# Designs tried in a protein design chat: VHH binders against Adducin-related protein C1289.14. Part 3

Target 1, 324 residues: Adducin-related protein C1289.14, of Schizosaccharomyces pombe (q7lky2)
Amino acid sequence: MLSKKFTPLSLKNAAKCINNSLRSTYAITGVNLTRGLATNSKVDPKTYAPKPEFSSIAVREMLRKSCLHEFTDEEVATRIELAAAYRLFGLEHWNENILNHLTAKVEEPDGTASFLINPYGLRYGEITASSLIKVDEDGNIKHPGVTGDVFGINRAGYVIHSAIHRARPDVKSIMHNHYPYAAGVSCVKHGFLELAQTSHQSGPVTYHDYHGIVVDKGEQKSLAEDIANKDILILRNHGIITAAESVGAAYYLMYQFLAATEIQTHASANALGDMNNLFIPNNKLVEKTFDVTREKHFSGAKYGIKELSAYMRLLDDLDSSYRT
Below, E stands for the ipSAE of ESMFold2; O stands for the ipSAE of OpenDDE; V2 stands for 0.75 times the mean of E and O plus 0.25 times the DockQ between their complexes.

## First folded at step 1 (VHH)

Design o1 (framework vhh_7ocj_1; at its last look DockQ between E and O 0.01; V2 from the best seeds 0.00; counts 0 for: pae E 20.1 > 2, unsure alone 60.5 < 65, placed apart)
Fold by ESMFold2-Fast, scan of step 1:
Structure o1 (fold): chain B 324 residues (1-324), chain A 128 residues (1-128)
Amino acid sequence: as target 1 above (324 residues)
Amino acid sequence: QVQLVESGGGLVQAGGSLRLSCAASGFTVSSNYMGWYRQAPGKQRELVAAIYSGGSTRYGDFVKGRFTISRGNAKNTVYLQMNSLSVEDTAVYYCARDLGTYYYESSGHLTPDAFDYWGQGTQVTVSS
């Protein structure tokens, strides 16, 4: 369960492990780089060191800048919400290092659509509204934000998002990750099980078969077909995608679905690998729970709006720089 | 075949103005990132100005408010209007096309960075 990450003992152990891993990684990397530079004059320092523009000083200078005055109020609001979602993914460790991506569609004054995405090279904890890069459907940069001149975008990851945005005009935000619990469910033939109430609330899933890391035109078409009218797509042997009508909805759907996959993993272990030991509710009860969550104004607002707003307040308490 | 040809450089007094042109062939300027870069004697090449396919522009810190980048789609040309020139602006100015920064999700192949398509450069000299 995700809540275990925030227990005092779990947090102490996680911080200790992170500090030891970072210390070992930096010490090993530093020793290897320093040794190579010091002992072999044929080694090009640029090959073994990060570029000056990727330094902490250079990145911090970029992230202090704001370009939000160049955008509409609607785009500014979307940028702030998407930056918040990146920060929350970072806090939860849902992203794989600097990989994965969250997008949000913005309507331009001329009626065309553009898409916001993370710069390829920033930690999720560094994302600001101004750091987000605006691209067209093909991934061409329309506006670099304060970072796009240095970092650019991960095109392979964006291709997955663009295929779904193109096929689903109702979708405003798409979120993708390789989080281990969800990736684990993507690797089992029976797939996702409707076990807990959280599972029922996240809703129905679809599947896409694994064809490797390069998404060609044929695979783009099959991704669009496979997601159909559903909001969750399980990428077999890969990870998951959530697609929803707002940043808040896509974020909260990701939260609930990742929790559901973690519950499934623990339930399967407690069942000793025997599905006959699981209580699986009937389909009518599952559908009723989903319908109430989505259509009956379960929370008094559209799905995900209160949930994102609540955690934006947490971010504001911790570090409001994502709003820059 | 991609080609970039710069023109408009020369000698100018401090406080004066110059307009540089970059004529492109083999691709459409309005559909691509286009940039102006400069290299002063003994210094590294640096960004002066850039224009993205969507029309947004970026400027180096030392030229903001003085220089303007623009496109002439009919002539497939990028312009750099340089006003209030100072001695520190003395450099060879290069036009460049961005090929994009694209990566595969699993740390696959990096596509070429911007600057793989360069013009020959045009000298700008500002006298005190």
Scores: ipSAE 0.000, ipTM 0.363, lowest interface PAE 10.8, mean pLDDT 80
Fold by ESMFold2, look of step 2:
Structure o1 (fold): chain B 324 residues (1-324), chain A 128 residues (1-128)
Amino acid sequence: as target 1 above (324 residues)
Amino acid sequence: QVQLVESGGGLVQAGGSLRLSCAASGFTVSSNYMGWYRQAPGKQRELVAAIYSGGSTRYGDFVKGRFTISRGNAKNTVYLQMNSLSVEDTAVYYCARDLGTYYYESSGHLTPDAFDYWGQGTQVTVSS
């Protein structure tokens, strides 16, 4: 059957405005002085953006396109899942502006690994499977997606992801968050406490002393050592990372862990700031709960599959454009 | 080893033209974000022109259509064609490979820490 296709032309007014903006550089021009001769250009309130290439019209035109036909079925699936995760982070307000990142590994036909990451300049709510940028291990762009020529990636922000991906071949997806409850836990010396069943289902955590966006080889090695074989890394004074064998697992682990940090915040307040007022469960119970949840596939499917599927249905009810 | 070598600078009369070249080695120009930047004495470096891996271009506001960035992929070079030069264009012009993190500057100003490689620069002097 015929598929729904984008119209090759943008709205006539939008195209005309974009063309006029490109010709004029900005709303007005003049010789050396802003008070010089008036130009035929003017600011159009309907279409103005600080830069024409970042305007709603320009960005929406790019995001209507699909490049998925260029990729393997495995990569297409991974792109759809990661785009869904970006949209879900946006709905939960786990994103911070346009600055943090989620990544997913794809295997190339020649056996090498590549990585998907958001364009630096899109909100999480704007991300589509085709907008994701494919990079090599060092962050060099291998495929820009439909917007990468305009936006590119935050290479400095990618370095933490690449360090973990190099150290953990089993990890397919890495997610990062500064959400206040988790960031708050990262700021206290006692760290994460395994207080409730939700906490136990998240599993054990590790810690790293995070010193900034630029990560030299020594810190990359330390980061890799600190995460070890765990799925949750707390970056002290910063936030947290989840790393898992699938996008769904990394996403749902983030969901579980953020809830656990909120529980800890409330429990600490209810304990009147005294840890002796907390009931802290037996280590055997904690281990059993984790084993049932993660290692034994308690839900009847691998961790994260049913959970991601359920939330993808939520996205489809709201806006399925992430699949483009 | 990554290298960027600028050439084509010099003295030119106002209203004249110059073409700057940036020969790259150790990486592929067409797979990277490349730019030309300039710095006049006592001023910050500012974006002149950029070309992205997909061929899209961006120009600083002061360019006003006078300059054109391009690339010769067979020669692995980036060019800046500069027309209708004025004394205000006098500066050292730098070629750079961008980290890929800058997108928007209302003034066109960028810091050296946003770029992973710079050339040595080529002087452009416009005489009245």
Scores: ipSAE 0.000, ipTM 0.123, lowest interface PAE 20.1, mean pLDDT 78
Fold by OpenDDE, look of step 2:
Structure o1 (fold): chain B 324 residues (1-324), chain A 128 residues (1-128)
Amino acid sequence: as target 1 above (324 residues)
Amino acid sequence: QVQLVESGGGLVQAGGSLRLSCAASGFTVSSNYMGWYRQAPGKQRELVAAIYSGGSTRYGDFVKGRFTISRGNAKNTVYLQMNSLSVEDTAVYYCARDLGTYYYESSGHLTPDAFDYWGQGTQVTVSS
């Protein structure tokens, strides 16, 4: 019964880690940084800009041009309306710097949807119908307008708009800003309060939690879910979105909502630290007001038509260049 | 047709837990502000918990971290997990959808003034 002592073969295989120190002789190709002779080009104090392409001269030259002849009548109208909305935002100081976005959907002859958005770099007061950039649903430029080749678009900002446009085919225009009173409302847990007749005209609001700067397409689904079928989305710790069937309607909603947030702010202040000093209308009153003003076309037209038209007349009196 | 149906209530001993469910039909829970209210005999209805469309939550002062409101997307349901229950938590619990109108309670909390839709309620009884 020979107990064969299976001698464990000590496979010493000393894997010689050949440290081939491939001394990659990075030939420091001496990029002769030819010191570009700083041509001492004397700064002209009248025309100087940090970047020449963004100078007053360059931008004015661009904005004098019109490309409206390239588009359908419907698109031209949409461009003019959207440009008007941008100018109005500027006049009211609803925009944060050169940020924020207003978009409008355009139906192409082939049945596809395109969207108009502002060039990233113009002041809202500089926006013209021809300066608006046409993009597809992914934010690719289809037509640069007269400024898009120089300024491009804010793709990060468009992510939010794209998400909503995709989810809401009924929506033709989306407007977004960080108006301080509205942003204030977005920073409190109780959110928007229906405190006044002004408030009731904006309609139901929805909320989206803050996740930082919206740059990820993954957040698009949550945005779509959060806005659902409502026209107002409060982005917590961020700002406000209005979404509607027309540029005028989106503008109207923005006007009403922002005014309501101002009222909320003032009412809160006037309450003198006592919440019992606030009168808060009940839902019946809210619904009644909403029905009369929104559903029954209180103005004698669809909401936004008369409102935008009135303010377009104002713009015409002030500066009609938005129509170009 | 919009409908809310609560379930999960019952008798539980103090220190115990219950999970309430509110099954919604006719609308999407995740797209709406949802709330749980409770009403004890002889007391006013009070907010227990609410969840915003964005997922943020608020709770009544008495909750003190014991309860959690959540949504179940697959079943179009809102839940209320209640832990560390006490006799004082005995009440009928109601699920509701809110349209965003609030009033101030004496406690200083903003409470929905009226919900458009209410469930029938579910009885929660906590025994000593």
Scores: ipSAE 0.000, ipTM 0.192, lowest interface PAE 15.5, mean pLDDT 85
ESMFold2 (binder alone), look of step 2: mean pLDDT 77; pTM 0.780

Design o2 (framework vhh_7ocj_1)
Fold by ESMFold2-Fast, scan of step 1:
Structure o2 (fold): chain B 324 residues (1-324), chain A 124 residues (1-124)
Amino acid sequence: as target 1 above (324 residues)
Amino acid sequence: QVQLVESGGGLVQAGGSLRLSCAASGSIFSSYAMGWYRQAPGKQRELVAAITSGGSTRYGDFVKGRFTISRGNAKNTVYLQMNSLSVEDTAVYYCAADRVYTFGSYDYETPDYWGQGTQVTVSS
């Protein structure tokens, strides 16, 4: 586990030099030239950040570095895909500020599993493959990437992901957010409705009851039990989770499910809040649509692969730095 | 996580019938597409039959009208009823499971899970 945060000596020395110069000048003249404290260091408006290690200069220096040569080809590919998913979540504003998390599992050469997660404090639009932190199932940092020594991970957010990864060895990627349409569905007793074709394509959902912000061992067990064999978990009064066989599948499932919850919101408004005004297809049509959507010959690839690939091309056109 | 256990293989004379069964582990069976592949000595593994979670079926061209695939979700089992068997049906038969239906759709696609295989021998 990394307990020490490292600050670059050059920035520390520069700040010290500026402080000494200003103090010396004011001490000699005895003149107050500022509205505030005349003996204090002057803030540099061009480089100022609330904390120096979180400044644009410090963060950009970290993000220009690459550590990808240290990893297997499988991990490099997974890091690039996960970084792309973070960038796409950022573009869609699906994340809540710097909160929420996307994880992906990597098999190590020794047969153990490791998990990739965002550094706590980076904007989703800043994520690179090298910026991702590698942790074990307990959240202990195995590799800090280029950011982990400064930012670390959000352990409270990781606990939700680790509980599901432990319970579901088939799951490679888990994605979580508090996007308002899905959060809104999480707050209504009837939950998710199988209304539009997009709803049917996203597939079946499960629910987890609200227990507040603290995630203890009892809640971890309950999360694992509640998700069962389904790929969508609605967290009551909170948000949603998608869990899938690949980064592309978890990303595309999130896309379809968020669209489905938005459709439900609009359909419910159009129905004037009366569910008797909704056309809800029978279960046989819902199951048929789900099965057809998951068949290879329907799309020509496993679920989510074409969709992630298409939007990685968009990212490459806009800013390919996520590949670093 | 998913374990597939095959049964019902054996020796049968041409014109005879066999019923293969494949039991899948756990409560996840109902959400999976299930299928059967076969591999004869010196040949590539080929699709025999597949069934989606919703019950839609697909068959290889050489078994249409002779073989029937079915599933029992209450028992977590998929079945292959093999009628009018010929010597050319001699192969190891593999049960397969897939979260996403890939059976016979593309040459590079593989199921998520495989059984150990069961030998079917048809004598003349």
Scores: ipSAE 0.000, ipTM 0.123, lowest interface PAE 20.4, mean pLDDT 81

Design o3 (framework vhh_7ocj_1; at its last look DockQ between E and O 0.01; V2 from the best seeds 0.00; counts 0 for: pae O 18.1 > 2, placed apart)
Fold by ESMFold2-Fast, scan of step 1:
Structure o3 (fold): chain B 324 residues (1-324), chain A 124 residues (1-124)
Amino acid sequence: as target 1 above (324 residues)
Amino acid sequence: QVQLVESGGGLVQAGGSLRLSCAASGFTFSSYAMGWYRQAPGKQRELVAAIYSGGSTRYGDFVKGRFTISRGNAKNTVYLQMNSLSVEDTAVYYCARVDYSEWLPYGTDAFDYWGQGTQVTVSS
């Protein structure tokens, strides 16, 4: 449990929201206290999982192992940062169950690029630096980490990341989710509105039309074209993507943009669905606000670095196992 | 068009060594993980060793410390060096290309191409 010591208000509120949701689920679903009939069962309730290799015992043994000694210092640092981002996404409930994907690019000693991604089947709260799977641009596993032999990757989700990484050499990290506020904005014809200062700080967005789950070569090309030189891509009827020069930047951009979509949802409700009831700032003020936040050393560090660092300290206080 | 051709099997005395080779063609060898499986009479196929495109390796518990998998990307070949062989290692050894399910929403390794196998017999 989160304590008062070293617990930021935002994460403490997120944990409270989770606990309230669980209590609501228990209240709605109910608890059946009736004991089952005794049988000559081969099922052990203490260790049972729908598939034995996905049991708590099996997964816990994998996650205790470290393979970090096999990698360069740059890759170790990137793995720790990306694992932290996964833990923070999990804590904030930004991911949809075991779905969605965060990637980070690493440069190999020979100058080629590789990409880190979550194993398909781990909870975001279980991700460790060693659990991350390293793939090539086509999604072929280069190194399974401590988990890839059992879990593999979500190839359909990775296709979106690889298309953008291939098109944007400046991008180190790409983050994707279906968070309901952002997904809600993705379903509305007028899209994202530049309402609050937080909205202005997240910056300009682009859009990609919905074509279902199967991402063919034509759709991969259009994804790359649609994101262009922008850092936020709204996938219509789907969710969002952030793309940035570091893990910290992509993480903080996701934080600000999700907050902006939540503000839009509340503002639209307060306006009773009538856009004439909204104060929409002048485009010059929106651009000024964005430019200020991206100025060199505006915050004393590059965008997102202080923010990721602060929350890595929170993770270290709660459970530092993501560093393994 | 995908072909996997094993060689190097045969009869060997207990405590001896063999080196298996698998020549691959019809795909971009360097991009794929490759593995060796074995099947003894009346048993299911089991993983012996796997090597990923980046050179990382994995071994079955029964062969750790005795067998070594390696790859030569320039020759499109994967190798299995088998040392300290015992009669329990007697099996048909299969080379396989390790890949994912055709249904993209699945996110786990699948073996989609197999060689014909090569017999390894260890005598007492």
Scores: ipSAE 0.190, ipTM 0.641, lowest interface PAE 5.3, mean pLDDT 83
Fold by ESMFold2, look of step 2:
Structure o3 (fold): chain B 324 residues (1-324), chain A 124 residues (1-124)
Amino acid sequence: as target 1 above (324 residues)
Amino acid sequence: QVQLVESGGGLVQAGGSLRLSCAASGFTFSSYAMGWYRQAPGKQRELVAAIYSGGSTRYGDFVKGRFTISRGNAKNTVYLQMNSLSVEDTAVYYCARVDYSEWLPYGTDAFDYWGQGTQVTVSS
């Protein structure tokens, strides 16, 4: 499978050298220079971090920079939207520490597709439009963003996104998390139940069986087959994915679906864990409700646009720095 | 077969300039990030510069302002223009391709180092 040119030893040594150099470069020009040589061995309580390049001061200085002038208006808009989605996930605690990822597709001027993803090492609440890293389909960095000297991407986390983006050219944004109610639904045999009106608005779901943390090529193909033409994929024993035509749509589906899984959790508890105690609507009712809210532009605009816009105003009231 | 062939090294006076080239073959050059490293005797190999497929560049801390990395995708070649050279720049300079394993997390070895190196010697 591997080329004769890509021995395990050479790959391991090369990545280690790059990582060490990036850390050293920033430490030399950043924290160490600002503190002078006499203080580089002493702990400064106001600035200490386990690694100087990861300190609040160092990271905040990077995040104040903008690289948006380097991109098309379309890419800038997409970066702002995705950064907003990251901030909103952080506010809702839909993130898992600094893990998991949201992606958005950008069409390059030459017609090829590129993808935006968070730097591995930033909290969702720290993401800015300029901090997003641009990668190709395979996760190779095309533009590292303003923090790229220090943070790269989590390639293992990107693999699921790339598999779906390849299979679904119509999908602009993919969002994933392990939110406890949704992860809990992924762990039960009967899966997601469309119990309430909120549940019906999220739409039909599909399932993919868990094969471990590392996603090989066989599983990538299976992921693409399992999501098919649907917008919501439940990863059994893992979490969930929303995949949609826009960042706003993917966010809207995540919001609706997570609320629906919380409703199912409460309903199951009230039913004393007995599925026979639940009123489960028939599929025709569920489909009718979904058709009203999605296919006919229920809100007078494409779904997700008004919702994302409203919550971007909330972010602007709280902290508009995601726009940088 | 993937090959990276450095050229342009040699002896140069302090304050002078030198241009390194790296001819690449055996892979789709325009899709990969490329980099230059250097190693002086008894020291660790260190990043000099990297250039990503989209044209963005990064430089080692010691370089800023003096060296410029560039690429010619039509010629499958990456360049390092080195100006204002000092004795401290004396090292073997290596060309490298960024090897992005699609299955490995960030923080693993990213470069598949592939080049023999070219000696740069700066005299006072």
Scores: ipSAE 0.000, ipTM 0.420, lowest interface PAE 11.5, mean pLDDT 80
Fold by OpenDDE, look of step 2:
Structure o3 (fold): chain B 324 residues (1-324), chain A 124 residues (1-124)
Amino acid sequence: as target 1 above (324 residues)
Amino acid sequence: QVQLVESGGGLVQAGGSLRLSCAASGFTFSSYAMGWYRQAPGKQRELVAAIYSGGSTRYGDFVKGRFTISRGNAKNTVYLQMNSLSVEDTAVYYCARVDYSEWLPYGTDAFDYWGQGTQVTVSS
């Protein structure tokens, strides 16, 4: 029963939490922001560039250097050929600005494949053998060349090349551009027309639908499927790709195809909107021309050999610096 | 000898679908454009669809996205997928090989070889 009245110990102890407001006088140490005297570095009109590392002086200094001694003879040859192709694209204005890409496969001593690609920022007319950047299949830089540390690569652009290189081990070189006549052909539903002897030399073409500027994994697969075993891929609403067993061959195909698209453009214009005004050779003639020019080594050498060689001689006469 | 053999035709209800096939032989299939024409009773033969060797396509105005032409080069076959069929689509459908020199007018003379045709009947 014992009701022990547990007495309410009035623990009054109001601990006066002395809120010592430590006014930490944050001495605003006036970081004398020494206004770094913007050394009014007077713009030198002779050397000025929006970005100094991309100036004429800086770029020329880079391009005077050669790293070719670091590579196998085969790679050196490939670099020179690819550099030549870039210069030729520039000379013919086949490139869009500093964009587009030409790639070439290089076999490493260990049997793996690497790829050469242009620095993103050089004009095509500036590209040298040593300026080309070596990358793996994923676009990681293996060797920056003499300019890659400054310019890097366009990875987005390389995705298309990578997809095709993976799908086509027989392909050594891939060339891509947005040449207006070819891009025009890519924008019409009927596509490429075999209108002239020039047209028949490029061979069969295939098409890939436009999916935007970003190429995802799905699109890589579709690209591989669409190109199949063909050497020419028309990217609808975009541009053109040539893929071949050598740099020279890829260049040859590009030359022929672009010329053909120019012919198609002119012919179409002259047709005045009426298809009946065009003469189109029959398929038998198309095949015959293709066989003679491509399959039977009409030039007396494998296609691309004489062609690239001839234009390399031209480059040598104009500016041989691509060989460095 | 060039041969074109159509299949897949038949009776279908309005709103239904059919897939026509044309098996080609006797030539390098991959090098030729192929097409489908149709002819209804009392009407002229008209282009349904064509597909170039490179894969580009053309369709008749009446198709309006309902039909799709495709080709399987490995099988030497051209296909016509027809969806949303109407009674007006009732016709004999012909497979044909295109001669490029004659293709420009988009007439029947653009084709050098024809299949026997397959009947497509769409019922209301």
Scores: ipSAE 0.000, ipTM 0.176, lowest interface PAE 18.1, mean pLDDT 86
ESMFold2 (binder alone), look of step 2: mean pLDDT 80; pTM 0.816

